# Ledger of designs, part 39: VHH binders against o26223

Target 1, 191 residues: o26223
Amino acid sequence: MKLLWTSQHIKVTVHIDGKVSKMDVLEAIKTRRSIRKYQDREVPEELIDKILDAAMCGPSAVDERPWHFIVVRNREMLEKIPEVHPYGAMVKDAPVAIIVCCDSSLEKIPGFWVQDCSIASQNILLAAHSLGLGAVWTGVYPLEDRVEGIRRLFSIPEHVIPFSVIPLGYPAENPGTRDLFDPDRIHLEKW

## First folded at step 19 (VHH)

Design XC3
Fold by OpenDDE, fold request of step 20:
Structure XC3 (fold): chain B 191 residues (1-191), chain A 124 residues (1-124)
Amino acid sequence: as target 1 above (191 residues)
Amino acid sequence: QVQLQESGGGLVQPGGSLRLSCAASGFRFSRYWMSWVRQAPGEGREWVSSISWKGTYTYYADSVKGRFTIARDNVKNTLYLLMDSLKSDDTAVYYCAKHIYTSKPKTFDEFDYWGQGTQVTVSS
């Protein structure tokens, strides 16, 4: 029981009961599923920190690291996200969402920010899964309506591009695992 | 307009029980975490208990743990605090508070709406 003394003397007992799944990286990758149903359980800040740490560990073009992250726990804001993101309905039921953004001013090579933010987003998903959380990647970019909707909703400056919204929470569903290996997608030496 | 109205306070003997209610209106009650906060005379505010929006998860201050139970009826838009084994130190004004965030409160600024409070007095 780590008693975090906040400056206002609220003793919050953070039960990090999160079974840190000791899954290896391949297991995390192979067993990860999109989770769209969540418990009404708080996600500890420590887990979010770990997830964000992981999000920043991915490579980026010429090490540009253009990503920014908005952590959203505000219930009203979570409820509003689906209004501007029609495929983000599950966000309103999550205790937290991470919005991955690109700061275009940090971009060194045009266009690679999409790859960079994708890697960051995927790392969020994998890290969340490895920590016993469920998450789903809801695409924002490159759909203009979603980009602008999220931008307006969170007062994101013009040089910053919302890329993805990733709701997270303890899973309230178990979709199982899938075998996604397709040998027909593998070409040797040539198409 | 968001409204929170506490009731159920009163005078009770040590060891007695009370049930506080907070009637909520003006917002989607079932979508928000709720808390009880109390303030004793001459003392600062003290967080008492919090409950998740579905009511599945509850949190308590150490001072009330095992004695108080927070509950909610999302159909009735009502928050409850069942107080058992009341002590003199439980004497306070009890406030219902609406969460801004989907988490346990860290500060009192994480509440956007408060009730007017209900007085609980534990005295022999």
Scores: ipSAE 0.865, ipTM 0.932, lowest interface PAE 0.5, mean pLDDT 93
Fold by OpenDDE, fold request of step 20:
Structure XC3 (fold): chain B 191 residues (1-191), chain A 124 residues (1-124)
Amino acid sequence: as target 1 above (191 residues)
Amino acid sequence: QVQLQESGGGLVQPGGSLRLSCAASGFRFSRYWMSWVRQAPGEGREWVSSISWKGTYTYYADSVKGRFTIARDNVKNTLYLLMDSLKSDDTAVYYCAKHIYTSKPKTFDEFDYWGQGTQVTVSS
């Protein structure tokens, strides 16, 4: 079934008047917080594209790049995610969620896919934050019930493992920043 | 069952005003974006306006911008379209439509339910 994209170019002039404040990488890392409340504002596709681009820029073991991304904007599906993810209640209030998955068929070295998908997930969070969005990492793997729940809900093949669900939106909360530096966790040369 | 029922259409003179209503039932109205779409005789469908689920964000076609106002009452499960400064070119059947996605629509396939429409005729 050839989805004839009849290109009626609705020029959505996304007046992105939003001055994407240039945030440096250290600022993004230090000021990022989990955001679980969102405005009833859509997230432009352009921002999602930038976030996904960032998600794919992380390193992976032997450059295996095992990640896949499901972008969910369907309201009914967003509403169903909390049914299979007990800590995913905020997903139903987000305008969009990204599900990070691993294609096991792309794995070159066993077990490193967790690190790869973690890096991708973190890059999503950082990119979102740098773009003025809020997001939160809701873990799916390694909890079997969540993995299977998300798998069934989105008809994900058996060889593909859902890893995380990341709702995104313009923030409707400001948790503030925290100083998490702990010098007691730093050891010089030896324990 | 999802139902959308438009009302408030009629005959009006150029420069006149109308208020359309769409009564929604059978779904959680407050959780979905809503739109108005119109179709003139012999013409294709034209997107008119959209509103976010909480009503905070509104969008308009250039052809109606500054003249039409979309609003919603989530307690009453009702969508509204206030039409001012009506023109002959505004003559059409106006449809209420439910969004599938939490975004401004890009195509008409992004609506899963439509009303039966209400006729608006602007004629001197």
Scores: ipSAE 0.859, ipTM 0.929, lowest interface PAE 0.5, mean pLDDT 93
Fold by OpenDDE, fold request of step 20:
Structure XC3 (fold): chain B 191 residues (1-191), chain A 124 residues (1-124)
Amino acid sequence: as target 1 above (191 residues)
Amino acid sequence: QVQLQESGGGLVQPGGSLRLSCAASGFRFSRYWMSWVRQAPGEGREWVSSISWKGTYTYYADSVKGRFTIARDNVKNTLYLLMDSLKSDDTAVYYCAKHIYTSKPKTFDEFDYWGQGTQVTVSS
């Protein structure tokens, strides 16, 4: 459904002068950090579109693509998310959040939707980072209270399962990079 | 109840200056983007300026850019519009408006509350 926004468009010339430096995929992966502090800066819709595009590029079981995305910019709603998500305190300070959901009716193989939505969520994080945004994955599923809380808050149908809430914004912190490589976790040919 | 009350309008000569204020109450003012919108007689609404919740980012219509300055005092729950180098075309009722979203407005329906407006008349 192409929402034909017929309404009187306020021409906002967003000078996107920000040279989005091209980050290679390995750099994005290695340098990504959870960002929980954000500037009071708007995230352009174009960036959200790119992030969502990336979110949908991940593999899914039998190509089921069960994911749906709720883009939240409503300040009141952003403020309410922490009420049902105890670890979502930073969401209220973000200019935007993406809620990743699974439409269970699209699931072809039971249980793989968790993997599918995880991949989508991770792609959101990586894409955000590559675009100069900060984000954090806040888990909703499988915690029933969080699932139901988000469901009620956003009037999500019963067959749709909220999976994650990902606040995004221009970062107001720099946590630095971590070396998480652990050779002890690598087994050659056998355990 | 959310309330927005504009003040500071008046009659001014071309080239003059005015300072508009919008007193906000009934909501967490510091958490919301705010805008000024104006409406001239017989014309539609025109977006004038917006400011982020912390006041760090400001946006202006091309028609007022370089002449107007939007500001806010979150301690006083007040939005301001400093208007310099006023022109006859700036004559309008000026409204402060509360944002629904944490973004620059795209449409006028993105405001959930409006003030009553304050009249600005620029005339020789």
Scores: ipSAE 0.866, ipTM 0.933, lowest interface PAE 0.5, mean pLDDT 92
Fold by ESMFold2, fold request of step 20:
Structure XC3 (fold): chain B 191 residues (1-191), chain A 124 residues (1-124)
Amino acid sequence: as target 1 above (191 residues)
Amino acid sequence: QVQLQESGGGLVQPGGSLRLSCAASGFRFSRYWMSWVRQAPGEGREWVSSISWKGTYTYYADSVKGRFTIARDNVKNTLYLLMDSLKSDDTAVYYCAKHIYTSKPKTFDEFDYWGQGTQVTVSS
């Protein structure tokens, strides 16, 4: 690993060692846990790119793809999120957060954007997990005071709706795997 | 008001050692990455080292690897640079700098506050 020098810019040529995952999709879904404690380790831009690529692979109503993503790496902004989003208290301890938003001008079928953004949000969680990161979905929508608080904080326009805030980073906790399968929730042919 | 005050510079012979300190106030020091940046006479600024907000991860320019050690004390709100095996081309004003982001710096625009600097002169 070597660092290149310039008079005006810092250029770094690095080889980053990441987790090489061959994880089956069912294993990823079953082992993903909400992670609320993170290392102070940098999350490379490359990994964020992979996560957002995965987020955009989700289906959407009539292929409307209404999602937009705000990537937050500014420490001061991460510290401010809990001031307007109480369930996001752990965001201040994360190296990165992703805000999932709906641009209502992209809706083709009114009212389905919540499902669209939920799918994108879950894909973020799974992709982060597969890359050795931990994340948690913190809900903003439909709580109007939290929606407006996040909108104000990030200068989000009125036609764009902040849906969720997802802090992520290399995990600093291991809550273990849960077995949540409940046969009583399965109904054959009718309720 | 954010304040960063470097100290510990001076004149030292080649092969010698110095410890620089940067006293931080006016912000929650333990929440931010910090860096050392130096500027030699007649040259542009050069990134030297960075440290993550808990101090777990440290990074160094190739020119100083193995000779310099960055450290922080989040109780005393102080950033350190331990410089060993000093060379004449280490002669510079050394600045501590506060990061905006949670990563290694890409450009000098990623620092929002700088100290006033401390002079290190390595001369035989």
Scores: ipSAE 0.631, ipTM 0.863, lowest interface PAE 1.9, mean pLDDT 90
Fold by ESMFold2, look of step 19:
Structure XC3 (fold): chain B 191 residues (1-191), chain A 124 residues (1-124)
Amino acid sequence: as target 1 above (191 residues)
Amino acid sequence: QVQLQESGGGLVQPGGSLRLSCAASGFRFSRYWMSWVRQAPGEGREWVSSISWKGTYTYYADSVKGRFTIARDNVKNTLYLLMDSLKSDDTAVYYCAKHIYTSKPKTFDEFDYWGQGTQVTVSS
């Protein structure tokens, strides 16, 4: 038999950060930094729900919305990701990771799923930042060995393509903001 | 092999104190949330306390708040429960438990390994 743990859930719910409703979108875009060090603080399910809702708000080719998401909180699985995804070493240090996938059975036009999943991935980064979390996009697709390694590790079927692994958590570092505007990248009327 | 070995239990008078220890081996202890769970005679298991993998965040059942302190030493791979102001209702076998997930537990299925337990008896 099982006992409920309701008093802990009540405490966590009361501490939901409300500042997310007030961050300007341009501020979020300009100040988001890749965060690779995380506190050992639990990320509430409610914040993950908000992030994934934002991820699914992105445009997609012909409204195909080919994305699926795997939420990973299992510590052993987080520890195993670097074995098949070596440039995702920080994933093992995160309290949670989101794997962005394409379900190819949802494609309406071949190949645009890469743009679709890129949009969803960036929305995850921005939404996490606006909620006081830090995240980093680690690339899986198009590297075949990473794609197959992640597919095997999470039992992802052949028609589903893991695109990115995004670890996230409350940040334990502050790399600061950058001024990246480069007017030489702007071409008026033609190249 | 994952091993969890509790110690420090015993017979104590009401109002007394005990420190429980749980020696961990066979896994990277500093990577996991840990909990104390107790089972009184004839009762089901009751969650007591949890601690995050670095030890920064601690959580307690209402029945023990203010009296019990959970702690960990990630160098010695040891989990602790400091119990003060003990009451007869605290009489139980105390288990340390390893979390599967990076969160407070919702059910006992969220622990994959348990220690053998240490008996705490509070009586006059």
Scores: ipSAE 0.637, ipTM 0.865, lowest interface PAE 1.9, mean pLDDT 90
Fold by ESMFold2, fold request of step 20:
Structure XC3 (fold): chain B 191 residues (1-191), chain A 124 residues (1-124)
Amino acid sequence: as target 1 above (191 residues)
Amino acid sequence: QVQLQESGGGLVQPGGSLRLSCAASGFRFSRYWMSWVRQAPGEGREWVSSISWKGTYTYYADSVKGRFTIARDNVKNTLYLLMDSLKSDDTAVYYCAKHIYTSKPKTFDEFDYWGQGTQVTVSS
């Protein structure tokens, strides 16, 4: 633990085991912004591992855990994503993208996989942010053209549904924090 | 069609300097990491240096760190290696190589295109 380790070697060890920064969860939720501009800095495999570990910690309907993840570092493939996903243009500018997919053979309750993959996708965004990375969720499902395009590009089988593409990297922009609390959206006891 | 053309090699005395160039064409050069790799006579290839696609991040083998500088010009589509304080064990054919991935290479299989090489000879 960072707080429990005082030697310089111990501090380096804490850094490489993924405890580089400790961010309060409410702070992470409130300060996370969609980041669409990235440095050309390498994102270490260790950070991607931590992000995907966090993605898999999400709840799922009856613990079905229908998610699969494709990690894309191939420059040519990153350049091709906008050809089938026009509103994902920033993906070509990222060093890494994660494709969140549903394996429909893992569904235990039909149709809840969308919620399951949404939870995993949001966890990816929060984990990336807490590790000093920036990311943005670009929608694939339910747009049929995007689903088929991504499936074709990454050789995704028929029973697996690409849900989202999440480019990520060290941020090259700082949009700032927003205050979005709106008490008119809160209803007590009834609508 | 991807082409990589190295130039700038030659004979230089120990302690001297040399600048290598690699002219790139047939691909979007500014979108790819690039590397220099060298091969001494009778030996295998040795990774020398890598540079990220905007040029912001550079990496060096320990044997050349502090003496060599990798750079790129994304307007002219050219990769450079500035070699200072040259030693006899820097004698090799130097190749530029195009990365497949957005990271520092772990193996030579991570390069999909190579130049023809340029000879650097460090001799008294």
Scores: ipSAE 0.637, ipTM 0.864, lowest interface PAE 1.7, mean pLDDT 90

Design XC3
Fold by OpenDDE, second read of step 22:
Structure XC3 (fold): chain B 191 residues (1-191), chain A 124 residues (1-124)
Amino acid sequence: as target 1 above (191 residues)
Amino acid sequence: QVQLQESGGGLVQPGGSLRLSCAASGFRFSRYWMSWVRQAPGEGREWVSSISWKGTYTYYADSVKGRFTIARDNVKNTLYLLMDSLKSDDTAVYYCAKHIYTSKPKTFDEFDYWGQGTQVTVSS
């Protein structure tokens, strides 16, 4: 990236496309962080497709696969999401967001959809990270106001439950890595 | 109401330069991608250039690469197109267009607002 300035202080930036980053699954898991600051860089559709593919590869109860995904690139809509999702402030600064939803009509066993959509959401985060993107899981369900807010905003049917909003973009921050291993949380054979 | 108003067009000789401006109002300019699109007489619209909402990323049609520079001033709500080494085939009406999406446009339907255009004529 090269920054050029005119005599009138007009900012001009020339961007050269870089290679996509790759990492193995353990690295992705261990190094993933919530990213809430993004570059004003477009996320290629190809990467979103890969992320969504990964999202759909997770297990689900009795293979019910109840998830649906809304990909949001509409800037106006991205700007509106924080209005109904107070902890989704960073969404307006992302170039794209994925809304993970559950279609209740696809449930074979009631209640497992939360786990199913959680797995899908986590896979989105991991896939994004492995591709050199940053993302954060912003919870919608089970907070009724957020659920209904997102539902209305995106005209989601009543039988479909918005679960999470995940903004994505090239990171504009580096929070570093954390060691979250806690041996005190491990119990052998019994509590 | 969203308004886009182009200016800076005119008659110029081949090899000359022009700077187009697009004054934007009625929306949060700094939050949207912007593009220049041109249309020559009797021809279809041609995408010229796009710029990200912060101005960090720019894109150009092959026909104008190395000659044109897109820029923006988000404080002034103004989009610019610096045109150098102008050619006769650059003659067209140049339009400023607002993006719907946070990406490089794929089709002209991805613009929700257009300016009235400014005429650029390159002739000896």
Scores: ipSAE 0.868, ipTM 0.932, lowest interface PAE 0.5, mean pLDDT 93

